# Ledger of designs, part 1: VH-VL binders against Diadenylate cyclase (dacZ)

Scores and structures below are computed, not measured.

Target 1, 269 residues: Diadenylate cyclase (dacZ), of Haloferax volcanii (d4gzm5)
Amino acid sequence: MAALSELLGDLVADVDGLFLFTPSSSHYEQFAETDVPTVVIAPENTVEAETFVELPLQFQNVKDRIRFGVEGAMEQSIVEAGDTIACNVGTFGGDPDSLVRVRVEENMRSGIYDLFANSRADPGVIRDVFEVAIELGKKGQKGEPVGALFIVGDAGKVMNKSRPLSYNPFEKSHVYVGDPIVNVMLKEFSRLDGAFVISDSGKIVSAYRYLEPSAEGVDIPKGLGARHMAGGAITRDTNATAIVLSESDGLVRAFKGGKMILEIDPEAY
Positions, changes and structure headers below are counted from each chain's first letter, unless a header gives other numbers; Kabat numbers aren't used for antibody chains.
F, E and O stand for the ipSAE by ESMFold2-Fast, ESMFold2 and OpenDDE, each averaged over both directions (binder to target, target to binder). V2 = 0.75 x the mean of E and O + 0.25 x the DockQ between their complexes.
[cut] marks letters that were taken out.
Atom coordinates printed by the task and the answers are left out, and those that the model quotes come from them; centres of patches stay.

## First folded at step 4 (VH-VL)

Design T02 (from T01 with heavy chain S55R; framework fv_satralizumab)
Fold by ESMFold2-Fast, scan of step 4:
Structure T02 (fold): chain C 269 residues (1-269), chain A 120 residues (1-120), chain B 107 residues (1-107)
Amino acid sequence: as target 1 above (269 residues)
Amino acid sequence: QVQLQESGPGLVKPSETLSLTCAVSGYSISSGYYWSWVRQPPGEGLEWIGFIYHRGRTNYNPSLQGRVTISRDNSKNTLYLQMNSLRAEDTAVYYCARLWGDYEGYFDYWGEGTLVTVSS
Amino acid sequence: DIQMTQSPSSLSASVGDSVTITCQASQDISNYLNWYQQKPGKAPELLIYDASNLETGVPSRFSGSGSGTDFTFTISSLEAEDAATYYCQQYDNLPWTFGQGTKVEIE
């Protein structure tokens, strides 16, 4: 075990930091024997690591996991542009099976960490909305593919910049995303047009809101439909986060500040 | 028939910590809404202190941030306010109140208030 | 922080009179403004929310209007029980802030 730890140390001796993604206790112990500064990136700090970055959503795409960890470490001043790190990450499931060498650059502050950690809404609320969108993308609703637009946070501004398309079933209610019953309601109501508006704390403010699509000042891929345009536009104009499920390609995309920050394939989950 | 009832020590010395309790009846504080503290110095206006909501998270008035802590005990259906480093200027009637939400920022039910005097 | 300024600071009027109170926000708050009534020795009570919506159980003589930075609260026919201090409150942005209050006295 000591001999294995020495071998692992040799593989990472020339890097400025070691990033461990969701390590097991045994895996963490092996790398803890190296002299390289180590950061654990996981949903919970179960291994009792001294340096820890909380992972609010278990990204299945390796690039997104690495982007999140790097941005988080930069925010905590653990690493800076110009550093070289080794990321020990699971590519084929189980304990991390791959070692990826990455040179940290300033352009890696793409906003994925800010989307969760520094957004107006709580990170858990953003995570819960992503989970609803991912589940809708995987299963559809009542056997049919659906699209959905969730606007999270800064709800007062969002409501003022939108109008009702129909009666709001959540009017004067006190229900919150993350409650299994409420999540079922969100999935059921996704079959109808309009956006869901969710507050900073996860309160469901409204369904069936019309948001004006506008491309000005919005950084999105060409060819995306009205829901994506509306999500980009509202996040340009407010401090809200938009989470969009595309009916046509089945992907979930997140917008903040008028920019597309994250793209997730629900089938990978 | 939601009712809120504050209680506290009445008199506290400067530099001590204030501890206030708000008993809620007619609604479970873990089931929804936002639960807040608001104070009013004698003869003056209202100042929002902070709130707590589901998931246990809090938000405080920046003017008091670092001195105030709001907490809850769901099993007792009770809210708490702790404020440290008390000064004479903290003398006020302290109210607990229910907020409809962080979007609907209006206070629909208030307790009767409890007077806290800070003096030596 | 958003500052809320009320005018006048106090007024005296007779039963049956119409009285108007104004509230000015230091920046645009859309319609995110509430009005409260506080009688001596009592907690505040919500009268108007979202600038113009009358709270359930509140008499129709109370009304509110306005948007942006300028808001008005009106009592159309003053009753003796309306002697109180009235406060506006914005909830456009945290921290929530109140006006300094307007004392309404009955002659």
Scores: ipSAE 0.246, ipTM 0.625, lowest interface PAE 4.0, mean pLDDT 86

Design T03 (from T01 with heavy chain H54R; framework fv_satralizumab)
Fold by ESMFold2-Fast, scan of step 4:
Order: C-alpha cells, then sequence, then structure tokens
Structure T03 (fold): chain C 269 residues (1-269), chain A 120 residues (1-120), chain B 107 residues (1-107)
C-alpha cells in the first residue's frame, strides 16, 4: 500500500494526530515516519506502538471505533478539543483502507470509553457480558429470538433495588462470567424473565431479578421495551452498567448513568 | 488461615522506582475476589492505591498519576506493586490486603505492612 | 472523589463509657461503608461492614448504623483494649476513600 501511504502522508501533514485502527506491523511502519503524534487503537499492542489505546470490543461499526479511540485519546491527554485528527480505519476488509478526518469536539465524550475504562467493574467482565449478549443476538435460543438484561457492577445496590422473581440458582455459589460453563448457563437462563446481577469482579450474584426503579427521568430513546427502561433506570440510581439484548430488534444496548452509551448490531459480528 | 507478608527495599531515593512484593499463604490469589494495595504515611490516614481483579486486570487511584502498576504471579501466589517517579510524599507504610464479601467491598485480611522511606 | 469526614478527630473516655463517632459522605453512598480499628503499630482490622454488619469474631459492644450520607459507629461499653484509631471507608464509587480517622484514648 505504497501509493496509499504516500497519499495519506500528504493528507496527515496538517493534522494534530494520526489514529491507526488495528494496523498490521507493515502498515504501522508505513506511517511511523512523521512527527505527527500517532496513536494505535487495537485489542493488543502487537506493533509495540509508543502511544496505544486498548480496544476492548471489536467494534464493527466505524463510528463506534472512532468514538472509542477519540475518547480514549482525550482521557489520556493525547488530544484535546479543537485538535484535528486523521483516522485510518478499515471499511472494506481487514486492512485500514480509509481515512476519516475528524475535528475533536468536547461533545465527543459520549461515555463509550468510560463504559470500559473508568468503571469499578472489571472491563474484562463488561466485555465478556457483551460477548454473551452478542452471541445470543446472533443465534437466539433454539432458533427463536430472545431478550436479556445483564446488570454489571455495584451488585449490592442493585440487589437492594430489586426483588426475586424466582429462586436464585446462583445463591451461595462462587462462579464467574468468562468461565465457558457459566457463559452457557447465562445463555440458557436468559430465556426467562428478570435481570442477571453480576459483581464488579464478574461473580454471578443472581438471576431472575425484578428491578424496582421507575423509568421517570431516564433519557431513553422512544420505542424501547421494558428491559431497556429497567436498565436505564437502574443505572441512573446505581454505579452499575446495564447490557440489554432486545428480543424485538435484536440489538444490544449498553446503559450507564441513566443514558444509552452504546448500540451494537450482533449481525455485524 | 490467610496470611499476607509484604517485603521491599525500605529506603528509596526520589525519582527512583519502588518495587514491593506480597507473599500470600492459606488462599490461592487466583481463586476468587481480588487483592489491593493501601498505604499510610507516618501519622496520617489510609489511602487506597489500587487493586487487581480476578481476571488479572487492574484499577488504580487516579491521584497516583499513572505511576503505579499492580501485578501478580499465580504460580508463586504473590502480588507486586511497582511505583515510579517517587517523591518524599510517597513515604508510607504499604499494605497488601484482600477484598472480600459478596460485593468485594471490604478488606478482611491485611499484611503487616512494610515501611518505605523516600529520601535523598 | 467522595470525601469522608469523621468527627471528632480524637476523643478521651473512661472504661465503661459509651462512645459514638460519626462519618459523613459528600454524596449518597447507600450502605457501602465499612469501619476499621487500627491499634498502634498494627494493620487495620475490619469491625463493621455494609454500615451495620458485625464482622465474625468482633465483640457485640461495637455497632454501626446509618445510610445515605450520615453514619455512626458506637462502642456501647468502652474497654481498655479499645484504645485505637477508627476509620470509616466507602466503596460506593472509585477511588475508594477513607475518613481521616478518630483516635480513641482511654482515661
Amino acid sequence: as target 1 above (269 residues)
Amino acid sequence: QVQLQESGPGLVKPSETLSLTCAVSGYSISSGYYWSWVRQPPGEGLEWIGFIYRSGRTNYNPSLQGRVTISRDNSKNTLYLQMNSLRAEDTAVYYCARLWGDYEGYFDYWGEGTLVTVSS
Amino acid sequence: DIQMTQSPSSLSASVGDSVTITCQASQDISNYLNWYQQKPGKAPELLIYDASNLETGVPSRFSGSGSGTDFTFTISSLEAEDAATYYCQQYDNLPWTFGQGTKVEIE
């Protein structure tokens, strides 16, 4: 990609930063020649970049990848509002093949980075629950669409603001999300009503919880069902993160602080 | 019973890196809940430094300005604390502690603490 | 950060007295507050967790109460061995923060 590297070199000469999303070693080397601050955004720093932002989910949507990278760079004080950056992303295949010019604005702090990086819950737990929800959205259960509500972190407060709908199969157990057998159990039990409550470290505290907070004062998009309203409300009243799989539209949404932070299409994964 | 024992250099110069170890016995550090470091300057109160999750990921007090790393070696059942760019204000007794409970919110076992003095 | 304010900073009392110390959070922390005892030269020891629950092995003269922003810790009949500094700690939000401590001295 010598021709693209030459063209991109000219285009990035006037920017404050260059953001490379999941570059190969050869691709990274093509762009490391300039004094423009270069940020690598990827699941692992395999290219050994000096400035790196860890990508906790493989966002298939280019907008979400850019949102995450920009917020991460702002939080790490790599860029600030008013800067102009060039984002080199893959829109057609595996290699970064497109350049998006972005002016960094304060309104780009949407909370997507905070959803993973600044929560007291383990970011790996949040990632693992997203993976369960995405797989449920792709496959369903027994060929049928399903919905699910996962509440991650601040479990004591969540439990105090909820009541049981049925016997808790996890009572007095010490099992954790991310364990393959536990993930199978979460998928099986998601067919039933109520929320899963998961601790900061990923311990499964409960299944089948009815969340009591009302949706009054919650900023939720029109047309979303009861699980989304419950997730928004509980996250307004606690420090928890809610991950909701919609049975009706098949999308996975994340809420924190009473706001919808992220919307993912499982079919894109 | 669970026992924690810290060890370290005792004296460190300003701008150097501090390395502490915490040997844990009576409980596997990989088998649930998570582990923390807390410090206490002489005659002062307690300050939480950070913890390491069951997964091995970490979370730190922002006041330490990215200077701290907590890690573990499951095979040795040992926790580590590394802190760079030391200042006189980092002089403190350093404790390792276990976080316990249904919501991992309280420190039920503490090490004896190790005094670290930062002076030129 | 959630600020934890303890009062008083120190107190002196006689064996058999009832002693109460308070802890105020700068924001609502529900019941996510613990109390620790630290004797000179020793590590802190957990006494009360989740505002009001007595840790196993801790004498029943120790108790805690409160929710939201206002919390109290009481020793109903002070013993000589209770001379120590007592700390509250919140775990509602990161970073976890401790109160300044209350030194209890026996007259």
Scores: ipSAE 0.335, ipTM 0.679, lowest interface PAE 3.7, mean pLDDT 85

Design T04 (from S04 with heavy chain H54Y S57K; framework fv_satralizumab)
Fold by ESMFold2-Fast, scan of step 4:
Structure T04 (fold): chain C 269 residues (1-269), chain A 120 residues (1-120), chain B 107 residues (1-107)
Amino acid sequence: as target 1 above (269 residues)
Amino acid sequence: QVQLQESGPGLVKPSETLSLTCAVSGYSISSGYYWSWVRQPPGEGLEWIGFIYYSGKTNYNPSLQGRVTISRDNSKNTLYLQMNSLRAEDTAVYYCARLWGDYEGYFDYWGEGTLVTVSS
Amino acid sequence: DIQMTQSPSSLSASVGDSVTITCQASQDISNYLNWYQQKPGKAPELLIYDASNLETGVPSRFSGSGSGTDFTFTISSLEAEDAATYYCQQYDNLPWTFGQGTKVEIE
């Protein structure tokens, strides 16, 4: 990695910031000595970096990782539109084997950081629901492809804007997403139509909810089915986040404010 | 059934750091709910300080952000509050409380409160 | 932040009287409002949740109503033990905020 170090030296002369994704202690120490502001983006601040952006989901797509880090740094006023940054990321393995030069633009505030950091729900809850959706997308449920709709946060308004399709198996329960037993229950109940409603803290409020959608003011990509339309509509009308697993294409999509923010391929995880 | 009990130093000097403890019994803090701190200056109203989610993530009142840290020790079933750069206006009774309900909006169990006086 | 304003700040009434306290939110909070009672030297206690639901164990003389920005809390027949400060609290959006409190004194 001498060649990468030499390339970094040349590029760093013209950059306003250095972004290190999940660096080791030794890598961080080497870069912390530069005159350029250094930002660490990782699930935990194990290297004890002074400038840190928490990464709530391990995005397997390099573009999504960079987009998340840039949006986070912009929100914290570390960088601004017009700045040029160098991102040290792993593209052919876990080690940071690549250097990506990025010009920061205002359109990079596409909502991926906001989806986790500024949603009503805890970022860990959003992550846990993504993990359930990704596992369902990879394995299906009892040998069959399944779809699922998870509505996370602002549960009071979501419940008021929906009606039951069936008896709620979580009525009078006090269980949370992230618990292995509860995750199994969510997978089992995904076979039926309707939405799961999850509170800001991850409590499973209900299964089998029919959302009363209106398509006006919702930005939905063409060709997506009823679960995506319902997710878009409810997030337009509430402060909730919708996470949707498509039965037909196997992709997981997230909606906030009536707009699709993120698209994940479970096969990459 | 669920009980919360705060404890702390009572007296703290200006510019120092406050450290408070809340012992919880009757329920495991790692098993659910939001766990919160609320304060009340003598003769005044209630101010929410922050909470820790059952997942371990925290959220703080913007008025106190940068000065306050909420943490927990799951093995001791205990909550902690640290607040730095103390001023006389931080004098208050400090409560720990549980947030319950389907929407985690209700303060349903409160500790007895511990008085903290900030004075030279 | 959502500001919660209570009225009146204090009141004095006799046992058997009906007492009404109001709470106004600076923006629409639907029904995401709770009411608490705090007796001198004690921690607050939840009385009403979601604007109108009575907490278990709370006497039926206490009631709540309202939605949006205007909320009402009523004690239909005041008892001596009801001397306390009452607080409204919203949970529509963080940070959670309380009203300034209404002190109820018995004559």
Scores: ipSAE 0.011, ipTM 0.525, lowest interface PAE 8.6, mean pLDDT 85

Design T05 (from T01 with light chain L94Y; framework fv_satralizumab)
Fold by ESMFold2-Fast, scan of step 4:
Structure T05 (fold): chain C 269 residues (1-269), chain A 120 residues (1-120), chain B 107 residues (1-107)
Amino acid sequence: as target 1 above (269 residues)
Amino acid sequence: QVQLQESGPGLVKPSETLSLTCAVSGYSISSGYYWSWVRQPPGEGLEWIGFIYHSGRTNYNPSLQGRVTISRDNSKNTLYLQMNSLRAEDTAVYYCARLWGDYEGYFDYWGEGTLVTVSS
Amino acid sequence: DIQMTQSPSSLSASVGDSVTITCQASQDISNYLNWYQQKPGKAPELLIYDASNLETGVPSRFSGSGSGTDFTFTISSLEAEDAATYYCQQYDNYPWTFGQGTKVEIE
């Protein structure tokens, strides 16, 4: 950690910003005394940093963590395109043990921050749905890979642009994603076709909804199946966010505004 | 039976801060639904102020954003409204109301309302 | 913001009459519209949700219809207790907005 501090000091000499991802109190104190603007990116501001960006999902991919922090800092006008930043991240586990130098460019506004911070749904709800999708991707259902389509937020419009494939087990219920029992139900019901519709606050509105899989005006990678196409289409037509678990490749993808914003490998979690 | 009851000062001076309380009984505010504030100036229509989700996150009418704060105390099962920089035009009956989720978007239980007059 | 315009602003009718109130949205809101009744000195009460669904406990003489931008609320046989101001409300997009109200007076 002392050696890292000496290396960090040398590498940070010419940067416009220092980004600390999930630092401990001692780690934060060691670097907070620099004249370089320091940003803490974490689930909670436990170190009481003056400049803080909330991290709603603990991305295991270092690149996704950096993308989120950079976009959040740009959104808050902490850094601008053309700035150079040093990102102190954990590559080998524990407290941050690596330093990544990044030149900030406008094309780094890929939408990952907006997916959580500026979506109609609560960021915590989006995180909870990602966690369900990731767990399904890792464990499957009854020993077999499964696919799933979760549509989060703007539930009234989503319901109006879909139709039932089967009886809705959540009709007139007030159960919320993030509840362990409800999460088990979502995993069990993922075996059947159709989409889950979840409200802005995380209420499970419906299971087994058919969404039209239209690719018109949708920016999706070539070769993705009907669930991805439906997720892209519904997010083009509503303010919803779509989270899709692929049965074929096991990856979790998120769509907003008809575009694929994020791709996560559940095996990394 | 769910019941909501507002309370607060009947008279507030211009430029002061308004603090209102809404006591909820018959349902735990942390367990579900959205909890909202709506106001009605004398002889005027209804204006949505904002709500707090069961998670604690808030959403405000842009016309009042920056002046209004909605909060809660789960242990007291109580909602609060704070409004800064009061003007005569903020004179209204203030209601707290339960909102039947994001999907259904309707106010199913209302308090009786409390009149707030902004005057010197 | 979505503007909600009610018509008429007020009306007078006799017990037993059929009364119709209209509500127009400044943009398409599908069926995301509710109707409330407010009696003098009291809080509003939900009557109709999602344009046409009657709230539990509300008398069947109240009904709603419409979709898109044009909505109607009807009282099929006016009772003395129906003297009140009626409001429509959209929940298609934030901020949620109400109509200016229609005052129904009994002759």
Scores: ipSAE 0.096, ipTM 0.603, lowest interface PAE 5.5, mean pLDDT 85

Design T06 (from T01 with light chain L94W W96L; framework fv_satralizumab)
Fold by ESMFold2-Fast, scan of step 4:
Structure T06 (fold): chain C 269 residues (1-269), chain A 120 residues (1-120), chain B 107 residues (1-107)
Amino acid sequence: as target 1 above (269 residues)
Amino acid sequence: QVQLQESGPGLVKPSETLSLTCAVSGYSISSGYYWSWVRQPPGEGLEWIGFIYHSGRTNYNPSLQGRVTISRDNSKNTLYLQMNSLRAEDTAVYYCARLWGDYEGYFDYWGEGTLVTVSS
Amino acid sequence: DIQMTQSPSSLSASVGDSVTITCQASQDISNYLNWYQQKPGKAPELLIYDASNLETGVPSRFSGSGSGTDFTFTISSLEAEDAATYYCQQYDNWPLTFGQGTKVEIE
């Protein structure tokens, strides 16, 4: 599509950067020929872009994809406040069929990039836990909606700030999130109360942990229950990340540092 | 069988930077586990220094944070320890060790250790 | 940091004797405690993990027990090769911390 490349050159002549989300090789080649600095945001750098930001979770919400890309580029000093960028994203499916113009602002560091890149736990572990929570949100357990609380990373502190509600089925086990069998266990055990505690490396440390809910120093939207308060509180007090599936609204939310960073609708996945 | 082998300069002067190497065989350091450094002053107990995850992330003992860096070279299957601002009390045998898990933190394989003496 | 206190700091016993070493944590660590043996000039070796589990290849005369803050390590019938320094280590929280060690000498 040479004609598209010529038209794009005219349309984006006044931007400081071009952000391509999961571009095909043909799209990347066309845009790489422009004089505008180009950043590729994707799970893998298959197009071999010089400037690349890894996307650990394939956000289905366009706003979240753009938030992640912008924050990642700011973190890597690729763009700064005052820059204007054009984001090429897929709005209806996976194809990059839309162009969104964004002015980079100081307040755009929302924590979405930090949630994956600068958390104590490995980004892949955080992604794997999100995938479990999303599957639970989509299907429930045995046809019924369920809630779940996953505390990821800084497991020693998390265990010290919690108490058991029941016998820990993972005591003395060496199993990791991301393994299909372990993911089935997590889904089955979500029917019971308590939090799952997962280590920095993804080891399932415990199920059935009681975490004390606390309002002090925690920024939680009105109407969210004890699981969300507990997730906010533990992330305020530790370096852990909390991933919470709401039984009432079916949404998955993530907390870090006592704040809600991300909200995902499993139905979009 | 997993084997770890430390090497280093033996003698370092105060205020200089220590550089140690740990060659690993029998297991790829990028495939799993946490790869750790532990030290022991002559005649004294053990002190954990820090580790590097199989993913490349590091975690350090707060008592040494700011002075220590642990790194790796996956192509050489080798671990490194650098410690700056050395003092006489940093004299110790330095061990490279494999750590099982980040919560179940027991050391299942150790190197033979390398003595580092900090003296003018 | 979690402090680990061992007692005694040293002991002397004869071959065939039973000896006990204790380790106390400054806070509840559940069963997240390991025991190591270190012979002079050698690296430590794991004997017991998770307070009471014997590592493969370790003689059955070694045992561990306890939970919470109080832990015990026992050698039921000392042999000459058991002359070493023994360390407890917690992994309930970072940084990992060791007890100060107990030197076992055989008369």
Scores: ipSAE 0.014, ipTM 0.468, lowest interface PAE 7.7, mean pLDDT 84

Design T07 (from T01 with light chain N93D; framework fv_satralizumab)
Fold by ESMFold2-Fast, scan of step 4:
Structure T07 (fold): chain C 269 residues (1-269), chain A 120 residues (1-120), chain B 107 residues (1-107)
Amino acid sequence: as target 1 above (269 residues)
Amino acid sequence: QVQLQESGPGLVKPSETLSLTCAVSGYSISSGYYWSWVRQPPGEGLEWIGFIYHSGRTNYNPSLQGRVTISRDNSKNTLYLQMNSLRAEDTAVYYCARLWGDYEGYFDYWGEGTLVTVSS
Amino acid sequence: DIQMTQSPSSLSASVGDSVTITCQASQDISNYLNWYQQKPGKAPELLIYDASNLETGVPSRFSGSGSGTDFTFTISSLEAEDAATYYCQQYDDLPWTFGQGTKVEIE
């Protein structure tokens, strides 16, 4: 196993960093024997790595996992533009089985790490809302495809910049996203027009809020509908994060600061 | 009736870790609301430290981030504050409080407060 | 951070007088402002929320007004029990911040 450690050292000798995604303890120790600075990216630091980046959502797309890890490492000053890293990722389940070589560039600060780590709302709340949107995208509601608009964080300003379309079923309630019963309610109410407004802590503040669609100052792909424009616009004007499920294409997209940061295919989950 | 009661050491040395306890009665902390810590240096104003949501997630004042931890024990219906690397400037009365409202912005119930003096 | 500035820092008044204190935010906070009363040796107590709403059980002589950056708190007829320090607090943006306090003394 010393010979394998030496071989791994040779394979990564010319990189500035090694990124391990969700490694086992034995896998981590094998790579920790190399002289290359090692970063673990995982939901929990189970291997007790000295350099760790928390992964708040279990991205099924390898590209999104790498994007998140690179931006997180740049944010923590572990790597900088011009560095070359080796990413050890799993493509077939279990321990990481592939090695991807990446040159770090400044334009890789796309906001995916910032979306979770530096948003006003708790990262776990953002994760919980993504999980609801992904489930809705996969299964629909009562056998029909649905769209949904979730506005997360900065709820006071969001409420001030919106108006009610109907009576708020969450008025006077103290219920939070992530609770299975509440998730059922969100799916049921997604069939009606309007946005869900969720607080920094995950409290469901309102359903059925009208948000004015606006393309001015919003960086969105062509062809996206009113929900995406409204999500982009509200995030331009507030510190909120918008998570949008498209009824038309079934994709989940996230906006922050008027920009589309992330696009997820629920079918991959 | 909801009541909060803080307890902890009255005197702590610089560079040590402060551990405070807030016992809650009349309401289960896991059932709702946000639970917060606020401090007040002698003769000065109020400073929000952080809060813990009923789900266990936390949020901290950036001025204290990295040296403060808020936690809970649902079985004991108790909140905790741990603050490391104490300095003389951390001398204050420490309150635990419940946050109410649609945006969790109002402090509606407060404990009596516990004085913590940081001195050698 | 949003800075909250109160004026005056202290005042003295007689029972029956009308007392006004102001609170200014460093940026627009809409109506996301609360007022608290803190009597000597006691924890603060919520009096007014969302700039102008009186908390249940609080005497009607207390009132609040304002929006945006300028807020006012008034005691219409001062009672001896009103000797306290009063604080404004914003919750428009984290971290939650308080004004420095206004001490009201009864002469």
Scores: ipSAE 0.013, ipTM 0.541, lowest interface PAE 7.6, mean pLDDT 85

Design T08 (from T01 with light chain S30D; framework fv_satralizumab)
Fold by ESMFold2-Fast, scan of step 4:
Structure T08 (fold): chain C 269 residues (1-269), chain A 120 residues (1-120), chain B 107 residues (1-107)
Amino acid sequence: as target 1 above (269 residues)
Amino acid sequence: QVQLQESGPGLVKPSETLSLTCAVSGYSISSGYYWSWVRQPPGEGLEWIGFIYHSGRTNYNPSLQGRVTISRDNSKNTLYLQMNSLRAEDTAVYYCARLWGDYEGYFDYWGEGTLVTVSS
Amino acid sequence: DIQMTQSPSSLSASVGDSVTITCQASQDIDNYLNWYQQKPGKAPELLIYDASNLETGVPSRFSGSGSGTDFTFTISSLEAEDAATYYCQQYDNLPWTFGQGTKVEIE
């Protein structure tokens, strides 16, 4: 419809960019007809947009989705600090039913994009580990809350900077995160102390690894326990990403480069 | 024994799209490892192009990002490379290779390579 | 990107000689470095992984050492079949990068 295309153009005429999160083909075609530079942020570029930012995890929090899209666009030099953008997001129920106007600021480079896109590990592997941690946080194990520490990527260095707490059940296996059986195994083994070590491609390298909870050079919020400190420390010393499920508060946190980059509430998923 | 075998057109014109295939035998490409493409211009060194994880997710050399697509067909156990906007500098022998190790860092099996000449 | 610089670009030696090739990384890559052999008209073949580990089936005259930014590759007793170009490759960080190669010619 011509009238609809004209209306969409009027709504975004005064912004520097339009951000479409997981648009349908029809939605994308309507906005692509506007004179505003358009960025598609989605898991796959199914609409074949010229400007695309891969969304590896479908954040349920609108702020995290916008934060990811803005950082990605800034890293690709699509937008810069001082620009105003319109984000097509779901405010009520998750459908893209709203346009949110955002002024791009330099402090929006907080590392959420780098956690996925510029990490040594596959973004899909990082996503799959987040999904396991979220499911563990929502359901626990056998009705009880559990904690877990997942170290993703740069597994050779991680193994060299850790020691075994128990026999590694994965020593001769070729099991990958994302397999249905992996959820069962990771939930069962999360009852014991230690970290899971996962390779760049998602292979489960080890369970039951002890990592030193060193605070030197680690930027971590006060009050977090040994798993969080260990995750911060190992990511300071390696190119790995740490994903931590807190048994006490139920939140999932991610660390890279010795810093806490992302905090998500499994209850929202 | 794992074997990889590339095939392609041999000659492509500037600005056209290159399409290459890599048939894999002796291992299922969906079962593990990274599967990669590497090229070598005549008389020059090696350049990593990109890889596809066993899960299907891809990663590309930033120097080629936007021009390259790596895909797979699990039922045929085959890898594909497409590269658009070809230039004379894209003339090279193209290899497919498996990345192996406990931590996926080294190329342990290579195909024989297929020469692609970009010329009008 | 991590840049890998090999030295020398070429060398000539006789059967029975010992030859050494060096590889320098533009930043610390720990031990995440591999060495490959490429004979004329053939695909590269892995010889050494993780700086110093010999790949299965590779003759013991090949060895590697180093960590951080400086690495060496040695052939302790050169054979005629060792005439090839040798490449180092880092896998500490993406994109994975190769050295420019060292051509070993047998006199």
Scores: ipSAE 0.251, ipTM 0.644, lowest interface PAE 4.1, mean pLDDT 86

